# Designs tried in a protein design chat: VHH binders against F-box/kelch-repeat protein At1g67480. Part 43

Target 1, 376 residues: F-box/kelch-repeat protein At1g67480, of Arabidopsis thaliana (Mouse-ear cress) (q9cag8)
Amino acid sequence: MQAFALSGKKRIVNHGMCFSKGNLDLGSRLSENFMDDPLIPGLPDDVAKQCLALVPRARFPSMGSVCKKWRFVVQSKEFITVRRLAGMLEEWLYVLTMNAGGKDNRWEVMDCLGQKLSSLPPMPGPAKTGFKVVVVDGKLLVIAGCCMINGSLVASADVYQYDTCLNSWSRLADLEVARYDFACAEVNGHVYVVGGHGVDGESLSSAEVYDPETCTWTFIESLRRPRWGCFASAFNGKLYVMGGRSNFTIGNSKLLDVYNTQCGSWHGSKNGLTMVTAHVEVGKKLFCIDWKNHRKMSVFNAEDETWEVVALPLSGSSRAGFQFGKLSGKLLLFSSQEETGQCTLLYDPDASPGTQWKTSEIKLSGSCVCSVTITA
Below, E stands for the ipSAE of ESMFold2; O stands for the ipSAE of OpenDDE; V2 stands for 0.75 times the mean of E and O plus 0.25 times the DockQ between their complexes.

## First folded at step 24 (VHH; framework vhh_6fv0_2)

Design j4 (from z2 with S31N; at its last look DockQ between E and O 0.62; V2 from the best seeds 0.00; counts 0 for: pae E 3.6 > 2)
Fold by OpenDDE, look of step 24:
Structure j4 (fold): chain B 376 residues (1-376), chain A 120 residues (1-120)
Amino acid sequence: as target 1 above (376 residues)
Amino acid sequence: QVQLQESGGGLVQPGGSLRLSCAASGFTFSNYAMSWVRQAPEKGLEWVSTISYSGSSTDYKDSVKGRFTVSRDNAKNTLYLQMNSLKPEDAAQYYCATGEDEFYGSFDSRGQGTQVTVSS
């Protein structure tokens, strides 16, 4: 009695739910129509922009909340130009501070008088290290870096922008290559990223440039040697890359790599620094704190590619580190160590010899991680 | 004083092989990247290859990639260049140099060189 096992093939009727791609095209057309409305009723838009340019910088977020057209104008590069022409530009200092526990990073904002303003909204993304900050068109960019995930270091390609006029964060296009401990600088409205460590901790020679107009990253000519821990500065339309290390030599590199943005090529010099803990550009000079000696500044002149040394008016251990700020053409030196009671130092490069150093009343709530100065 | 002495050059047929050596003295050899450069008749100095201080990293001119291999023995203070599949355009005076490839072919120190001739 052979039991014929009837294998009932259950026909799984794949109901192909045709999710109709609803035309989300409605969102893009609504954004163009607000530009036809007058910025201020009864005024030409150019006059209206001049009126808005007279508003104090602290009120820009409120202006951006009035309507879409006001928001568009206030966040625009043109608005900064209008304010410049009106003599209404305000310089503010943005400082990323870290608390004593190293777990809470906050952006502090100060006006040109050193008065604390309202704090920034929380920065998007995970807490990272090895990232770079740069200013472009009145906006703060926080670029790439790394974080520890499950005991592994993970490189990031994430780029976040803070609009200082609207008091808001947004995400930009990712880098082509995730990286940390790289060189970064703005040159002629473009952001350059050079070298660093990649996703596997490998040293990178690749370089990228961001165009704010196209919102895209593109590769440029790579460095001759992979380089990590380097920093960048911009002078006269050129990108200068200094410091850091390569796998080819013991210790830090003293090579200066210079990228000509017009011809798209690198050239090199031996007139670089090996490693710096801090750097800031003021005018045509680059001020650096050498990692071996925190009691002097090295000052680079980009016009003749020469270096000078300026002693810090400090006594004690040379291991006490500093971070730089800048405000109104003066240098600010923030202590990197939470030693309770250290005053912020101010250096005026235009002051008479012997009078360049002063104490600043600026006090941070924590140790300075990095700073940027933004004029709007 | 830094001293570099190249050897191993000679006459070879196209497609042949040579191994160059450079004996180094007067400095801590293991602390420095080393390079090979060459100069053909009526041409300028040309970078060929660089090897890191530890030997863990190497770099080559595009025209010699896959044919040339740079190596070093830090215990013997010696730099090597294995040249395979030699071409007539590889004929030059070859020099050992201290340091990495610099922009425009400048190096801190180099030897007297060894002549490589490639002829049928």
Scores: ipSAE 0.025, ipTM 0.516, lowest interface PAE 3.2, mean pLDDT 85
Fold by ESMFold2, look of step 24:
Structure j4 (fold): chain B 376 residues (1-376), chain A 120 residues (1-120)
Amino acid sequence: as target 1 above (376 residues)
Amino acid sequence: QVQLQESGGGLVQPGGSLRLSCAASGFTFSNYAMSWVRQAPEKGLEWVSTISYSGSSTDYKDSVKGRFTVSRDNAKNTLYLQMNSLKPEDAAQYYCATGEDEFYGSFDSRGQGTQVTVSS
């Protein structure tokens, strides 16, 4: 996977890294022979990497600004591995929030203690909806979505990556098919997108996979039926697609589409859910809130493909706008309309019955649109 | 309770045509995708065609594409299957069913069926 400079913006692939076409290729930086410079004068590079791995994560953007070689190392998959072996990995919570006026989204970042950190730089491009976010190789991807143009939603194919080590955005290869309200999940280091609405608002059955090593999207086998307003979760090398509807159904069926990434084929069942307003994966379980009943969670166990129900500890009337986060193997429940006793909640699925729910001190500055947890 | 009753089967020569119908009751017909399935002697249940809840989209098994046409009249709660250019291999008991097709598992409800026989 060694990168060689051939001039221009050609794609360069290094282990665990994708270089976008919107920036100068790493090959042009390599033509200046900065890889021959020692990472730290007087130390072998292997030792220097171990020293850099001990630096707190909050300092990574500063480290990436030192020189081209430091930036290259900080972005590398090897650096994350060295930090893991050194016991230095840090888990941060990233929450996309929308202000009280319903305008402008912002990424808020918190450490595992709930301490707020600096916001991310603004996302590139115009405001979009119906996009999806996913984490792969310690980076946050924001995929596709749509913009309002002349009163209609027009699908986008763009893909942006936030590099947590550099605190910067870059553009990745476009999807083959522009889409919004599609299903998206990461499976074994690859990113899958499935269904949604296309450019003319048509319901899609197409699906694509992104390989970070080659920096390309390729088609996989299409769904049996077009599907939109759906979501995906990944378990044991399989992609589980649930919820939503198509031209064939008004969303009253519990259809489940499952893609086995090892054999490259879909199979189906009626063991899904109809419409879901929030979902999160914790361990080998998928937690969902049904749009009609916000007083319970439906919990899917991927090991035996069974469902159970967990009551939410809510008082008073039903609320809209619930969303999930996760932190340290526990589930966070964010609500947009808090009253007495209805702040952010924490659920520990491994705690004894009767002690699984607690109030969390985590406070968001607006309504949660989505969240991810990134360890680096 | 879902109730489905098929009719319109009969004996036809190869190359002939039949139109099947399915009367539906006991549910809101216009909210459901509907399917035609068939079963020949000593064979399992075989999916034939599916039509969307509104009738705007249809799908067919490859072996019947271009020969069969599924349709529905939501005002009359009735599902139809126009079968043209019939072949001996189309001979079977035909059922209408609620739902998509066997890809997602067994159909939830089906009627008693109507027999289609294609004579030499």
Scores: ipSAE 0.205, ipTM 0.646, lowest interface PAE 3.6, mean pLDDT 83
ESMFold2 (binder alone), look of step 24: mean pLDDT 79; pTM 0.801

Design j5 (from z2 with S106A S109I; at its last look DockQ between E and O 0.15; V2 from the best seeds 0.00; counts 0 for: pae E 12.4 > 2, placed apart)
Fold by OpenDDE, look of step 24:
Structure j5 (fold): chain B 376 residues (1-376), chain A 120 residues (1-120)
Amino acid sequence: as target 1 above (376 residues)
Amino acid sequence: QVQLQESGGGLVQPGGSLRLSCAASGFTFSSYAMSWVRQAPEKGLEWVSTISYSGSSTDYKDSVKGRFTVSRDNAKNTLYLQMNSLKPEDAAQYYCATGEDEFYGAFDIRGQGTQVTVSS
């Protein structure tokens, strides 16, 4: 009695749900139709823009709420130009602060007088470290970095933009390569990202440039040697990359890599710094705090590629780290340690010898992580 | 005094092999990246290869990739260059040098060099 096991092949009818790709082409048809309406009824648009340019910077978010055309104008690069011509530019200092518990990061905003303004909306994305901040066309960019996920360090390619005129965050195009502890600077309206650690913690030699007009990242010529922990500065249309480490040398590199944005090539020099805890550009000078000596500031002159040393007027522990700010052509030195009673130091590079150092009344609510100054 | 002494050069036929050595003294050899550079007749100095201080990383000129191998023995203060599949265009005076590569300009210290000749 041979039991014929009828193997019923259940035909799994793959109902191919044709998810109709609904062309959410909704993004590109921002109906240009609102551009045909006058910015202010009864005025030519150029005159209307001049009128809007006279409004205080603190009121820009309100102006952006009036209509789509006003929002478009207020967020535009052109608007900053109109304000410049009108003599209405305001310089504001943006400082990322960390509380004593290290869990809460907040952006603080101060005007040119050091008065605290309203706080920024929460920064999008996870809390990261090893990211860089840069200003381009009056906007703050927070670029890449890393975070701890399930005990592993995860590199990010995420880029967020804060529009200082509209008081809003947006996400930009991701980097081609996720990275942290890299060099970053703006040069001639473009943002350069160089080196760092990749997704596996490997040292990177790759470099990318962001074009705000095309909203795209593209690779440029790579560094000759991979480098992590480096920093960048921009002078005279060139990108300067300093500091960091490579697998080829013991310790920190003193090599200076210079990228010429016109010819698209790197050249090198031995006249660099090693690791710095802080750096800031003021005019044609780069001010740096060396990681080995927090009682001196190293100043780089990009015109002749020379360095000078400026002593800090510090009484106390050499272990106190500093972060830089800048306001009205002056340097601000924020203590990285919440030591009770530490004042913000102010350095005026244009002051007479012996009078360069002052105390600032600017007080942060926490330790300075980073800062940027934005003029609009 | 810092000294570098190259050896191992000679006459070889095309497709042949040579192993160059560089003995280092007068400095902490294990703390420095080391490079091989060469100068052919009527040509400038050109970078050939670099090895990291630990020997964990290496870099090569494109024209020698897959044919040349740089290595080091830090216990012996010696740098090596294994050259395989030699070509006539590889004929040059070879120098060991301190430094990473030609990209940063001049190498700080070089020896007297060793001559490599490639001829049928």
Scores: ipSAE 0.181, ipTM 0.626, lowest interface PAE 1.8, mean pLDDT 85
Fold by ESMFold2, look of step 24:
Structure j5 (fold): chain B 376 residues (1-376), chain A 120 residues (1-120)
Amino acid sequence: as target 1 above (376 residues)
Amino acid sequence: QVQLQESGGGLVQPGGSLRLSCAASGFTFSSYAMSWVRQAPEKGLEWVSTISYSGSSTDYKDSVKGRFTVSRDNAKNTLYLQMNSLKPEDAAQYYCATGEDEFYGAFDIRGQGTQVTVSS
């Protein structure tokens, strides 16, 4: 009778799908409750799943409201796999925009043609800055950040998940360390957060990994030194951390910290960039914009770890910056200041020289704070 | 302004001991990893030891493991290096640093250092 799981302890990660996968006995009971009834009367469940996989993505929230079994199926990794094999995956662009007043945030959603879809429900909690967004298992995570309370920055450990199949937000387990202006990326189905500023504004060297199967954050090896204002990208099972600084470094760091997720260790080199204001991964390449010069992109090739430069096609003297989006293997460059007359640029890295740049007809209702692309 | 002030060096015989101190000011000492670094006249800058911001983790160059102990007192903003069983190879100018090591061995040295000399 001294069973830990039956002692009345409460799991802090039992929102969303985590409770059904984090406990074998609990998961079996929940699965049994769902699995007794057929998914569609008169069809074997394998056939029913194939039929459901053909439904347009816009109808997923309706499917999730039919019954608990349908909701479980459409939330599952298996469903995304079935849709991929059926050739039914749909790519949507999610852009967080801010009004000119700088206080109202909204997630705008667009299809692969740039046609506007409905906005997301508002995120829970107060508006924050210095948070990071990432996609894992077809779900949008919004991680940590800070807000101003009584003239002081207050770091958050909160993690929220938007489930495209439910069209709803839920709360995941908190980070072990509240942080903002940290590096964040997904590697092989796990989410990594590295560095940033903590509760009293101290620079952090700590790093954590989220496992969606256990719904928990676990510390990994710390950076050798604190790092903040940095970013991360993932290539070939490795986490690349670049940019940023520590209060005790001279200026911004060119150090590239690389975490190999297979062996669990860091190594470093001087092959990074400083002062990056926007980045995006497309294919095997990382595209970066420097704070001081918005007329060029620096492009990192993950296969040989080399850098090259691509000139931006700007008319006149532009002092405004850009934020990135991506769709269908192409870059979108959203102007930081919409009133400057700059339109959204589209860059195709696979096109021939001289044909790689176009203007895009995609228009946002405010300034782009960040964006993600979710395929489901 | 960040200030690091090393002390405790001197002359010792082979096999002797010294205790180095580093007084820190001008920053939140307890938020940063700290290192000891040394420089001999014929050699470049050499990493000796690092201690995490809380003091819970330490690391040492192989040649000093078991002989040197790094520690810190975050209440006194002080970093220490206990050096036992000193060898002629340990003679150097010793510096403390905030633990800014580039993975290629460079440190940003903050104090003037303290000299350790091993005679005979």
Scores: ipSAE 0.000, ipTM 0.164, lowest interface PAE 12.4, mean pLDDT 79
ESMFold2 (binder alone), look of step 24: mean pLDDT 80; pTM 0.812

## First folded at step 25 (VHH; framework vhh_6fv0_2)

Design a1x (from j2 with V98I; at its last look DockQ between E and O 0.51; V2 from the best seeds 0.00; counts 0 for: pae E 4.0 > 2)
Fold by ESMFold2, look of step 25:
Structure a1x (fold): chain B 376 residues (1-376), chain A 120 residues (1-120)
Amino acid sequence: as target 1 above (376 residues)
Amino acid sequence: QVQLQESGGGLVQPGGSLRLSCAASGFTFSSYAMSWVRQAPEKGLEWVSTISYSGSSTDYKDSVKGRFTVSRDNAKNTLYLQMNSLKPEDAAQYYCAIGEDEFYGSFDSRGQGTQVTVSS
């Protein structure tokens, strides 16, 4: 701030703590003072929030640039609640695609009708494989993985977050253990990572949890057995880890590890799957495509821990793989690699038998690597 | 059919050592993890140790860790358990079993057992 004599004319500057030097924490004090201003002059803040809740989600970055109070409100839980009550929530699909060259990954964003909105800014850092993605608190996390450095495959511990309000990437705390080909899922606002391969390629039994409130990773109880090439799904406060291999299996074992987040312990059974190429959670069910047979889905019901089979509506003998997307309680099946000219399939698990499959008009610009859905 | 034959049990004084063997046939031994389990009088089956199919990884019940060593010879289709510093609590009928760990389910295939007695 300039001389105190000039500061007395500011409309929105609250008198309270006056700092005379630019080397002081004036930025922090000014930000706090501005948070006391009305959101919209002449309106109570609760009414102003109702007005802001009517603005389309695509304008959130613009709204966040108006002032720090608007940015805070747009990112708040109360704002999402107001939008929900007003019927203004928008569901967007985020798909990571790879071009035909196999070296350029790009996040594509589309609405629930498949209309492309925009691409995300490029992710920081080198291209990686064996990473996992997850949504927590309405933000997209890209976790760990590995990359080729000087001819060697090197595990990473880095974690990046995409913030939809800022339309930008930032770096979060690193994992305690660098890993790739690990299991990852969100449970009740926390992110879990389990197993995988470490820096020296060793099979891992360690597991960690991320708490967004403290912005830290903490070890939890390790798996009974090291496990890699696995995946995780969350149901009713439990983390279900399936698929993959360990030092104790030859790759055809159906081991299931289940972590109860309330009591902090694992239990095991042989009611899992060996490996899958794709999985997605819808409602209380987990849908999987087996790595060996891409013409069916295995469907896990978490309530009774039973499996069912659903045949895919494929013609001919195509061996195209699939990746899942999710929109509005329905599954999208994107063909991996190209062979088909086949359109994206849509599966409604709640529709009557015989009417569950449709063709989706969604078209990707490349092969689907993974996808997430974020509602705001 | 699967056949597992344990041997090497006997009477030993506290602090002594025994080496158990398990001869396996009727399956591809080198493709399966193997375990030792035991049953004391009036008690249920208790998991003792597990060794991976290749022998590269081992695991033990806490109460025997550091005293027992599991090993295997896939060329001879034989599983071993070296038991050192034996305690009266270790007295039991010992069985070898096919499987990775009771954590994931009951062992369905096991041998006839060999008796280990620690006393006198």
Scores: ipSAE 0.125, ipTM 0.540, lowest interface PAE 4.0, mean pLDDT 82
Fold by OpenDDE, look of step 25:
Structure a1x (fold): chain B 376 residues (1-376), chain A 120 residues (1-120)
Amino acid sequence: as target 1 above (376 residues)
Amino acid sequence: QVQLQESGGGLVQPGGSLRLSCAASGFTFSSYAMSWVRQAPEKGLEWVSTISYSGSSTDYKDSVKGRFTVSRDNAKNTLYLQMNSLKPEDAAQYYCAIGEDEFYGSFDSRGQGTQVTVSS
């Protein structure tokens, strides 16, 4: 009587958590009917928009609460244009900070004077690393990244948008390919994502572009070779990808990949930096800190593709990490490590030689993870 | 100073084979990807193949895929290109180049080259 041990293969039904697409499409279902009402009774809508444009940026959330039409106007790209024409644009600095324990990340907001404003609401989604942030049309985008799930790194395709005018988060369309440690930049109102690591940790050569008007991601020409840990910058309608690694090098690559957005093609040169730990664009210049030399800043001029070196007024350990910010055409240097203190340095590229560096009054509550400057 | 010396070129009939070698010195050979490039008469410099620093990854121009094989011996500081099924279109001066992801045809560090001629 041979007991047939029926090895019941327990089909682990991976209950794919159908995260219900909560259609936080709060933006699109505004019934067209509210558009027929005057923005301000007794005024043409164009004049009404000009009136609203004179309101301080800090009051935009309140304006958005008045009615659906006001909310629509305040969050619109057009409204930024009207404010520009009125000379009412305000530049604010948004800084993601991490506490000493590395567990508490929060967005801090400062005005052009460095005064702390109200904090952002909690960012949706899980805590991630290897994500990128970019600004498009006065909106902050937090793109992709990875998180640890059950001991494994899981790449994300999630994209979140923060509306600085309404002080609210929304979810955008997912990337076509989930990724982390990729390059990202805005070019002419479009967001480009290049390279990185995929869902299985594979190196990616694929690149995508987001169109805010269509709310869609589309593939562009891939890099010739997979590339991760790189960063991107934009100049004169071109996307520059620098730094990072490939399977072909032991260290970081000096390759500069340049994407021409007009012709849709890549070209390369050796004029890149290898071990950039921080970068920021100010005007037509790219400022970079190299890991090998924390006492110098490398400055890239995209017009002639030349580099210059600027000394940093820093004393201390070469292991100190830094991040950049920008405000009012000035470069801000933040510490990414607690050991360096909370002193923020300011670099004025237009100042006389020897006087470019100053101490800033800007104080962060923690280490700078990343920063963006948003004008509205 | 970086030195690259190519050898192994010659005259071969169509369908024939050649093995090119490149002796490298003046730098840590095992730390760099290496490339083969070629220049035919009245043509620009053309990328042919690249091999990673460890030799674990290789890349080829589409026209030479399946026919050419790049390899390296890091202990000997030598780069190789096995060329099989040679075509008249493969005739060129072949150069060894040091390159980290150099695939756009701009190679700053290359040797004097070795001539490959393919004729019946």
Scores: ipSAE 0.177, ipTM 0.640, lowest interface PAE 1.7, mean pLDDT 85
ESMFold2 (binder alone), look of step 25: mean pLDDT 81; pTM 0.818

